Miniprotein binders against q9h3h3. Designs and how they scored, part 103

Target 1, 235 residues: q9h3h3
Amino acid sequence: EDGFTAEHLAAEAMAADMDPWLVFDARTTPATELDAWLAKYPPSQVTRYGDPGSPNSEPVGWIAVYGQGYSPNSGDVQGLQAAWEALQTSGRPITPGTLRQLAITHHVLSGKWLMHLAPGFKLDHAWAGIARAVVEGQLQVAKVSPRAKEGGRQVICVYTDDFTDRLGVLEADSAIRAAGIKCLLTYKPDVYTYLGIYRANRWHLCPTLYESRFQLGGSARGSRVLDRANNVELT
Key: E = the ipSAE of ESMFold2; O = the ipSAE of OpenDDE; V2 = 0.75 times the mean of E and O plus 0.25 times the DockQ between their complexes.

## First folded at step 9 (miniprotein)

Design m51 (at its last look DockQ between E and O 0.66; V2 from the best seeds 0.00; counts 0 for: pae E 2.0 > 1.5)
Fold by OpenDDE base, look of step 10:
Structure m51 (fold): chain B 235 residues (1-235), chain A 85 residues (1-85)
Amino acid sequence: as target 1 above (235 residues)
Amino acid sequence: SPEEIREEIEELLEKAEELLEEAEKLFKEGVDPRKAKELLMEVFKLLWEALRLAEKLGNRELLERAYELIRRAWQLLLKLRELLK
């Protein structure tokens, strides 16, 4: 994988936010329709630009599921950006603590568990499990990237409202594991996405706060969660 | 050679800056946000390649230039996102 694959995927993800989304909204659509919707729009077959023979004829940025308790709150992203520009020009040291404080100040607190899967049955099955967990109220909101023309891995994002709420982050990990997901999970605050903090950044900041590894026969959580900043296991 | 790599990085940075300026102009004029988005995606590709090569070369100056252009490009992408959201 080229050293900037994560950055490319992140820029593409930001660009995809501008295109139409395929959404199942559990607030307005009966849960009984979820299976039909999943069958109609399997992520491995939905194409980014509406390729011939795909379920979508038009470009799709994301496939998303909104839970009953979902309320979109993006905070003050513009204020965050202005403060970030001012901070960069100040020459002050930038630390994970700095980013945390910026996020808190501007109420940009959302974060996401990320999983990357190759197109195919495993992806569609993982997505179906996550979508059910969202509709059942175990998770608030999730999205999956459509299939790219060049192929490559698709990403499932499972959101939490507050990356500073460690308990909430861990609860979401537990719900993802309960949905049958066994792959590696990484947790990234949205503030890191908005500020362009990826693997290769001038401040050498780790964009991932937490890593979750599936564990067989372990605690009721079924995973080990590592705090990447402190290199401490939380579970 | 290190000199050839440096030249390649400088060419990538120059081209990225030109495309970025065009994208910034398109955004400011409100003419075609989609075209600005497309240009930005090309800018990022060029800048990531420039970073890769600059890291390989260990040239701090070129790294700093690439990071600055990435910063500007990312800011424009965020502005476009807010406009098209």
Scores: ipSAE 0.455, ipTM 0.809, lowest interface PAE 0.9, mean pLDDT 89
Fold by ESMFold2, look of step 10:
Structure m51 (fold): chain B 235 residues (1-235), chain A 85 residues (1-85)
Amino acid sequence: as target 1 above (235 residues)
Amino acid sequence: SPEEIREEIEELLEKAEELLEEAEKLFKEGVDPRKAKELLMEVFKLLWEALRLAEKLGNRELLERAYELIRRAWQLLLKLRELLK
């Protein structure tokens, strides 16, 4: 804990979007090339700014895999931001329900399951499992952060198209678990990312919609999923 | 100690606003959007430290100053993301 906050890390993550990405695109690349690509660019060795001795010589913001069905659609982000500004000055209360409706109105519906892992074989193995699930069509798109200069935990993001589609979000959780992932997962709608709303925010909103914990004796999916807004188990 | 914390917060906010104005100018002029991004990352570093200290001090006025600058900085970050992606 070196004084960095979730807010600082969120800004760095958004900044990383603007640097080059290393992408395996299943829409244009044969699946047989995936294993070689994974071996060339393990996330524990790909560096954020192209350190000497790393496989990348240029900065890398994200390492990503696009599935065959990946169709990018961020929605009306500019309209979302404008409406957000108007809401803040309107005197109306800002609640999780208000943000949900704002996201629906502007079609900013994507969200992501997140997992945080230290650099090393567990991270690289987890990423490889996720990447294979994407190429096999069980997941649509995922990304992983490169190794940061600070050397802290890295994040794997597994996207879903619509955070309001609870069944689809839970199916993605199940696919992640089928890939052998047993760590804690948290789900965050992208609306919170675009509006700069993170864990320690002035409205006391919880950007984490769901938590998933692996349980062998749980549901048929092997997960115990908690709805953080209502403190209710979904499994 | 509380006075030292207050002075540090004010210094951080003043520097952050200075850099933010420079980044906003570079973005508007279209001169060097990557430099604007670099300045903006330093702005966030300063603002989050200022916010952390302002919360520790419990000073509502300084908190509001920090939040307003954070709001401006985040809006510019989104505009840069759209431009540079």
Scores: ipSAE 0.504, ipTM 0.767, lowest interface PAE 2.0, mean pLDDT 87
Fold by ESMFold2-Fast, scan of step 9:
Structure m51 (fold): chain B 235 residues (1-235), chain A 85 residues (1-85)
Amino acid sequence: as target 1 above (235 residues)
Amino acid sequence: SPEEIREEIEELLEKAEELLEEAEKLFKEGVDPRKAKELLMEVFKLLWEALRLAEKLGNRELLERAYELIRRAWQLLLKLRELLK
């Protein structure tokens, strides 16, 4: 609907984690089956809560592709949450540095490159490119949201293991660009997602760490990456 | 009128708190986590509308009330997500 905000979408995305996922798992499924799977489940047509006219009759939270070497590690999210509640009641400043330290202490290190696209051919094509890069080993894991009942943009999330590993984050950006993606990308650590750091957060924190813009012919990488926290150009 | 908007915000906040308390109770008792999730998503819808109206009205007390309920709702959402993922 017209009144949707980034905060509302963040809560919906968290809730989607709790519903069934459609997964292509390259650890147990031959790569030769990927194209058929992508044709069966284009994200522009898979519906969030199921529909007789869509590929799914039952709710789907996420459509995901796991790479052959994917080993999930979400860290100690319960310990992170307890420490976060203590920090908020302590009166200590809430800054990017304190959140980073909380994440490191509780091993909640994963993060993701985000791209938001309208439902349609461009979304499905972008997702297919990302999925192939994951199955081929250039990326580790990715997921895309199904089509919401109210409509609106869908999100592709491309994960890295460690948001503090700047080289790894930049390598993922390069692989996304090599897959043909040209839209704006932003990078968000999962610690921010779990703790509810969104655009209108009351601590005025920037909700993303990096921003990537496509640059044709000007860069060997195919993109310019900005460190948003420090306002420093990395590429 | 500003008075009618204030009453609307108060009704939204009251309804959201009732549903949030029910969701918190279900989670604490370890029963029907899917129902707790449904209630919680309804809580967020009510709170986002309350926040929008309170910001438009410029009422700081109602804004802080909405933010506190959003904080509680988000804490429960994360706990529920860890349980159900």
Scores: ipSAE 0.610, ipTM 0.827, lowest interface PAE 1.5, mean pLDDT 87
ESMFold2 (binder alone), look of step 10: mean pLDDT 87; pTM 0.867

Design m52
Fold by ESMFold2-Fast, scan of step 9:
Structure m52 (fold): chain B 235 residues (1-235), chain A 85 residues (1-85)
Amino acid sequence: as target 1 above (235 residues)
Amino acid sequence: SPEEIREEIEELLEKAEELLEEAEKLFKEGVDPRKAKELLMEVFKLLWEALRLAEKLGNRELLERAYELIRRAWELLIKLRELLK
């Protein structure tokens, strides 16, 4: 554990959402152009704040690929924040269940599988696999962080539209594994990000709903998935 | 020493609160949301360092002060992101 590193990274990720994105949009761009785009913008070389020696001279918050059917819906974030303040003052227990109800009421349902990789060939290769799966329709949307000036691990986020749809979350995990990804995956609902639920939160909530670990061979789907909220193995 | 660490934490918290109030004012006035974002990122750096030191010192009062400022900063960051995305 690195203390408050996860919290700092969460704030940096939120700030990155507000800067320009490099996007391959399969809704408007032919799939045949993807390989050239990936070669032009490898995430290990794209810099967060721009560098004449990198593919970008201007700041880039995220590198993203949108699937052909992608339709974003962030829900009612303002209503969620108001309800969160009311919950905190009510004396009602703050649990995964109560946060889930808050998210459903305000339609803040999206979530993401996260993978953290060091800058380099392995990161670029993993991102290329994910990007192809998005363009081919096995995943809906994904993004990867650019390289920070200090160096450090970069994150690939693979989104699903409804974290309460367990089957959908597990199908995304399977598609990630089918794309050749073998590293640890963790799944976080966006509602936790909006409410500031991160590691070391005062309510002692686990910020991760699911964990996926690669499994070699067998008739299994290629991973073991643990439901962290209920502490139950799903596979 | 514990007393020197306490003074460092208090200085970090005071600077963070000043910058946070400036960011809140800029957001409210709609003058420069990009500058408000830059100030907020500096606020978070100061607050994470204050929190780290307060936890090491074991001082509950300073921890609670840091958490309250982080809550305000996070609320503003979300509002700013909704505005600028």
Scores: ipSAE 0.444, ipTM 0.751, lowest interface PAE 2.3, mean pLDDT 86

Design m53
Fold by ESMFold2-Fast, scan of step 9:
Structure m53 (fold): chain B 235 residues (1-235), chain A 85 residues (1-85)
Amino acid sequence: as target 1 above (235 residues)
Amino acid sequence: SPEEIREEIEELLEKAEELLEEAEKLFKEGVDPRKAKELLMEVFKLLWEALRLAEKLGNRELLERAYELIRRAWELLMKLRELLK
């Protein structure tokens, strides 16, 4: 019965990209201003479409933090879409490997760790930790959804620049854990997002490459990372 | 009944295609991108419900029709996002 809520939420997230963003840009703003910005715009209080009782009166699609070295590169999304259409027409098998090659060819390499949290103190605390890690240089860029009118969980997205760089993806997971995050994390390449490949796709592709679960090891915090496609534990 | 579910799916698909064509026209004419976005969000709601019911019914023809409309809607959503990001 809940089968298609994730697909609808994916479309809502895409629509949110089109509305104004609240951005802390560490490339142009001193790090000393971050704490005040986080206090002004806690994600549990920022409303999707504006409310006189919230920090925003106008619609907000995303709340984002850009690191000092952030250089946006979506690659050739148009070329990716054309090649995807040609692949479907060709009758060639559509597999994770062919999608990976299309992404590499068209430089659509970014991906993201996703976490879903209910509105409240835990969400705001988690976002503050992620935002500080971005500004301090442990992560490159992150965004969080504002509060929806109907409520429900909000999503924090932590981006890496190359989903084919397993070491880089795992390093981002470690930085997220070091920031105090304990919830379930899933990793999705943006190539799947741009092509509209969701959980219930007709090619039976798994758009989630990795899953991370929190575990305490000795005195240190860590995680267990699973390669979802091959069902192999990496850590 | 299976027949009632089939009729419901067909109504959802017809309404979704109608709204999708309106959104496509607005995008092509470069008019009111906010309205086009609103229409697309309604299209997705209708199509996800149609897809859910088609899977429950086990009707491959209706399932394929839903997938084709979802493909068109997603293509337009991506074009609109590139315009408005």
Scores: ipSAE 0.431, ipTM 0.729, lowest interface PAE 2.4, mean pLDDT 86

Design m54
Fold by ESMFold2-Fast, scan of step 9:
Structure m54 (fold): chain B 235 residues (1-235), chain A 85 residues (1-85)
Amino acid sequence: as target 1 above (235 residues)
Amino acid sequence: SPEEIREEIEELLEKAEELLEEAEKLFKEGVDPRKAKELLMEVFKLLWEALRLAEKLGNRELLERAYELIRRAWELLFKLRELLK
């Protein structure tokens, strides 16, 4: 029963991409305006469909912060979809390696660290820390979901350019930890999202490539990062 | 009963397929992509309930049918996202 909840949340997140976003764009807006913007649009108060009394009167899909150096590149998603259909029809094995190759071939390389938090002060504080790290250049781009009509946890997504670049993925984790984040983080390549691997499970694929857990005292790093696919500790 | 659960799954799949075909038609005709999105979200709700029940029932044919409809729904959702983002 719990397995289908993740697929439901994935479809809702994809649908949210299609609705308007509230964006702080550091490429065109001075960093000095960030604190006022964060105060105006705390994610615990921004509602998905524009409830009376919320900061928004219209639907909001995502609240996002773009870094000064952010340059979006989603790759050839249409080519990826066509190749995926051909792969399924071919009867060839569907493995993490095959999906990685499809992603590389079609330049669909982005991925994201995910954290889920209940609406409230802790969510707003975590988002503010992430947003400042983005504007200061430690992270490239991030977004957070608005408050759902039915309630439930909200998600903060912190993107990296290339999921095959382990150093870049680990650097993002370090920056998230430096921003004061202590909750569980999971990393998912966007290729899995585009191909609907959430629901798949029929191929026994884990869409989560990395998992990060906060560590106290005695560690050179603030976190322990595990490569979930190979069951190898990276830190 | 198993028969009642089977009937419930079949009704969910039938309704989901009807709405999915409507959404696919709207997308193909380039008409009202926002309505197509709305229909797709309803399709997913119906299909996840159908999957849950089909898994409990242990019916392979109903599970495969639900998975195929979810595949089509996901394909259309990503096409709509590319269009509307």
Scores: ipSAE 0.377, ipTM 0.713, lowest interface PAE 2.5, mean pLDDT 86

Design m55
Fold by ESMFold2-Fast, scan of step 9:
Structure m55 (fold): chain B 235 residues (1-235), chain A 85 residues (1-85)
Amino acid sequence: as target 1 above (235 residues)
Amino acid sequence: SPEEIREEIEELLEKAEELLEEAEKLFKEGVDPRKAKELLMEVFKLLWEALRLAEKLGNRELLERAYELIRRAWELLLRLRELLK
């Protein structure tokens, strides 16, 4: 049931990258201004295509917070795409290992923890917690989708700079939990996003590398993290 | 009926390919990239519906055709995204 929904949302998310973003950039803006900015742009109220009754009259693709140390590096996406087209034409097997090697070769290493929440106070509260963690230096960068015209769940994306760095991925999970987030989290490398790997992909690849589940006082970390690729518990 | 569903899928695929070719032309000519994006979003809507119906019908030929057009549309969407952001 969710297969085609996930692919539709993925296409919309990529299209959103091309529209203007609302950004709080901690590299150039004092941290003291964050609370006012969060109050002005709660994600449950910001509309995807603009509305006179919302905080924005013009389209907004994403609402984002950049940390003080944030240094964007997308790698060679064009080279990745060309190599992917060649691989598909070659008839060689498409596997997680092959995609990992393409990502490393082309330096497309970023990835993200994803959480999906319904529009409302819980979404806005979760986003505020994540945004504060970013500005305080516990996370590097995050973004959240605006409210869609038709409604539906919104997504918060918390980025790490290298999906092959397990410790960095786990450290981000810990910081998300420390911010009070208790919902299911899944981790997806950007290489999968760029190449269109979703739940109903034709290669039968698992679209996420890790899953994080909240634990009530059962862990010093606050969560259990599973490596989906190797079927191994990391915490 | 199965015949009516097949006809619906054929119409969706034909319309999607037409709009995709228009989007590809705009991208190649470097003209109106936002129009190309709008066309691609419409292409995806048509192709997701075609894919859903082809899967329900159990028709491998139509399913594979839908997947090929989705692959082509996604390739263009990524190229367009790199151009615009």
Scores: ipSAE 0.570, ipTM 0.812, lowest interface PAE 1.7, mean pLDDT 87

Design m56
Fold by ESMFold2-Fast, scan of step 9:
Structure m56 (fold): chain B 235 residues (1-235), chain A 85 residues (1-85)
Amino acid sequence: as target 1 above (235 residues)
Amino acid sequence: SPEEIREEIEELLEKAEELLEEAEKLFKEGVDPRKAKELLMEVFKLLWEALRLAEKLGNRELLERAYELIRRAWELLLKLRLLLK
C-alpha cells in the first residue's frame, strides 16, 4: 500500500482512539455475560459513525475486551513525542535502533499482533475466539475496528506489554493460534503507531518486527514465526 | 483540464490551511478540543483529496505542499489525542 493510504489509516486509527469505545471489561463484568455482549456487538455490524440499522446509533472508535488482570501502562507518550520532534529536527539518522531506544527511554513498550479480515462471519468468529481467550486469561487485552463508512478490511489488535520481550510476543502468538486463528499475523510496536509510521513511510522503516503464518499439517506449535528485522525463523 | 485540476488543488490546500490554523489556535488556547479534532478530521479529508489530485496531475510542488500540511495536522492530532485520551 502506498504512503498516502498508510498515513490516512494512521490518522483514522488515532481519531478512533478519541471516540467512544464499546468495552467488555472482565475486571468488573462476569465472564458469563461475554457471549451475550458478543452477540449484541458483532464487529461486522457495528458502524464507525452510527446507523439506525446497526447495533449502534452513535459513533464507535473501537470494540475492546479487557482481561481480568489487565493493567494498562502506555509509558510516557508525551515525552516520546517531544523526543521524536527533536530527533527529526536534529538531522541525525532515523533508524530502527534509534526508535527502539526512544521507546525504551520513554517506557512506551507495548505492541500488538495484527490481523486484517473482511467484514463478515470469519471476522466475527475470529473476534469471538480472541475475546474468549482474553476473558479466560490467555491474552491480556484486544480490540477490533468497527465497520468503516466506505467499507474495507477491519483489524483485530492483540496487545502484549513489552515488544522487547520476545518470549512474551511468541506466547501471545501461541494463544492466538490456540483460539483457532489461522490467518496471517504481523506484530507492530505501539511506538510506531504513536509516531504515525506504517508500512509505506517517508523514513523507509519496516514497522513489522514479527510475522506469523499458520503451519499446515499441524505441529506442537501451530505457526511459523519470522523475525522480520533479522530475517531469522524463530520456530 | 489540467488547469482546472490545479485550481481545485490550490483551493483545497487553502481551505485546509485555514481550518488547520483554526484548530491550532483552539489547541494553543486550550479551548474546545473536540471542535479542534473535528476541524483536523476535515483538514485530513481536504488534504487527502489534494494529494490524490496532485498525484494524478503529476505536480510535485502541490504534492509537497499537501505533504507539509499533513505533517502539521498529524503533529496536532497526536497532541490532541494525548489530551483527550
Scores: ipSAE 0.334, ipTM 0.649, lowest interface PAE 2.7, mean pLDDT 85

Design m57
Fold by ESMFold2-Fast, scan of step 9:
Structure m57 (fold): chain B 235 residues (1-235), chain A 85 residues (1-85)
Amino acid sequence: as target 1 above (235 residues)
Amino acid sequence: SPEEIREEIEELLEKAEELLEEAEKLFKEGVDPRKAKELLMEVFKLLWEALRLAEKLGNRELLERAYELIRRAWELLLKLRMLLK
């Protein structure tokens, strides 16, 4: 509940990675088939564990769209985990800098912009916009959670390949805004996800690196981006 | 009362540790990783409640025990994800 909801949802998101995914893969499927696929699998109607009344009868962990140029690079997650266990045992301070260095050493560089939306038309419309941007090449890859048994918000994750590449992270934000997205976005490196860094973490780390807020005009990029760790406005 | 809340936390931690040990055993034996995952999700539910209550109670010993079990549970979850993806 309250203070620990984000941690619980994060654990469930990790568990969802292990269940089957519904994927539109632009590397092997013509872009002309996307609209039919989106109509068949609106995320507000796809259920997490399957339901005869939904588009899926079997469990679905994620609904994803892969761009034509998408090349998965998860890095050495096993090595990262071993190093993380050693770091915790060492007594060395656990800071954003030490986690960043751990991620670089093990090539676990991907990260994602997150947006949380209630199930319904606005979620489905936002997902369709993101999916089209991915297939058209403005974004690399994205996924959206299915509807949970308990209800609640769903999450759209838009990935970038290198969280240390600030310009690349900002370019993804611009592309998300150009797709018509106006809600709050936060950016989280996958290293934080793999190591379980969430709001109430033991080390009091900020669980996100960037925050993006929509602006009507007044910004060349359509948004204001804040560096959370340094409390610096980037746009 | 503080004593009743303490007992509740201890029961949550004991149950979580028992289920976590079962999940760890299944993983080590290479048997039924799906059941291990289901047990872990139940462990997290128990641990989040224990952590919430321990924080409210202000008991550092119970809070630290909850964090240690969360650490073990998360490590196993990540190992299962690597195995099953």
Scores: ipSAE 0.521, ipTM 0.781, lowest interface PAE 1.9, mean pLDDT 87

Design m58
Fold by ESMFold2-Fast, scan of step 9:
Structure m58 (fold): chain B 235 residues (1-235), chain A 85 residues (1-85)
Amino acid sequence: as target 1 above (235 residues)
Amino acid sequence: SPEEIREEIEELLEKAEELLEEAEKLFKEGVDPRKAKELLMEVFKLLWEALRLAEKLGNRELLERAYELIRRAWELLLKLRYLLK
């Protein structure tokens, strides 16, 4: 189930941003506390809206790990929204290049590698690997969705600070692979998320800029990365 | 059958727009942003069902109407995210 399931997850992710987060912040918390924190808040058991039988009694939007050097910068999202509305009324073509320029102009440059996994041991194990990579400094920041009532797939998001910096995007992919992740990864700039652009959009834009596939014994990096927007193989 | 599907889509779109307008009013008045968020989540559920049915029916006009409402809902959700930060 691809189209509408992805759209449902995107809307829930946006709503989740407004609810409280469970955060392990390596900037202020000793790395030695991470294993206990991961054991206390496995994403397969943390419930989206709280439950006495889960680790949380209150709603949780996201479970996140901030790296030692993490410095958030969301840019000018309000300016981006105003420019997007103006673009739509201007009659100018809405293309990947136009959105890229809007993102650059308003400094909305962050993006993320996404992986979707069913609730269970594999999800919890994958998250633990990513969280350790963040605390050890190989990745900057990551978050994972809590378990929804419907029990659908959960998403792990691994952020980079600039989607136009292809080397940085590739370095994050390498670190994810080094953490033991072998599933398909897709990379989406936050500009698409903020503007509500998902897989089935009216402008026929592909919000996935990069795709990473695991290759056992192939690439030195352990993966093959494709720039889907330009149809260029990066590795 | 196609006629019945069209009517179902129109009902979903109408309900979604009513709830969206209620959420927009709450936001504009600065009242109960969490209720506005709850209304928006219901709006998205209705609109995705409308999109699914519009795709099945092959009706471009209904599909475009659903996308326009989704755009409005997303813009409001982003404003609420900023307010509830």
Scores: ipSAE 0.019, ipTM 0.433, lowest interface PAE 5.9, mean pLDDT 83

Design m59
Fold by ESMFold2-Fast, scan of step 9:
Structure m59 (fold): chain B 235 residues (1-235), chain A 85 residues (1-85)
Amino acid sequence: as target 1 above (235 residues)
Amino acid sequence: SPEEIREEIEELLEKAEELLEEAEKLFKEGVDPRKAKELLMEVFKLLWEALRLAEKLGNRELLERAYELIRRAWELLLKLRRLLK
């Protein structure tokens, strides 16, 4: 269940990227319209395929909020793939460091904080908090999966531009916590997705770079962040 | 039995490769990219089941075949995503 489920969900998420998105774009839409949009399209009620009774009549792959300064940049994914294939055939060791270097060389730097929540009030409340942080400029862009036909947890993805920019990654975590989010968060660079590297891969690479756990009693950041790759606590 | 599991893996891999080749053909011809996407989703389901069984069986040859087909499927999925997004 563990490995298979995660790999299947990864492919389903990529397939969802190809279907229409329901987007609140703060670059072209007044911030004052956000609350009405969130009330109209709560992620626990928006269905993947436009089921009767849902707010959507057509399939929705993702529900997204773009910040005022959002400028998509996926880098040179083709060059990354070619270099990755060359690395594999070279016989050289494949490590987190070599993968990081390929990502830097080809400018494939984006990554995301992930949280998984069951459909319901807590999911909708968490998404509303994230969406407001994006529109207010504390986060850059975020998306949430619609309700699956077969059920199961939904995922909120909060993106940062550069997974090698530790301060930027930590700033995003702080903004997520400031929005009232208390669940487990994991951070994954998009380079792993583009290269097809899953949790149980043959190179023993950990796609999860950081883990954030809510700390009761509070601190300025509101969480403990662990660097999973180096097993070092950052906060 | 191990022999029955091996036959099941081989059947899954063969079916996945057939569907993958059909998806690759559709992509190359620029015809019905959404059907190509649907075929790829089925390919991934078959390949992950094959991978699970090959790991359980401990068969390196079948495991490597599953990995290679997953690689090809992901490569096509990324190209298709770029086209359809």
Scores: ipSAE 0.340, ipTM 0.669, lowest interface PAE 3.1, mean pLDDT 85

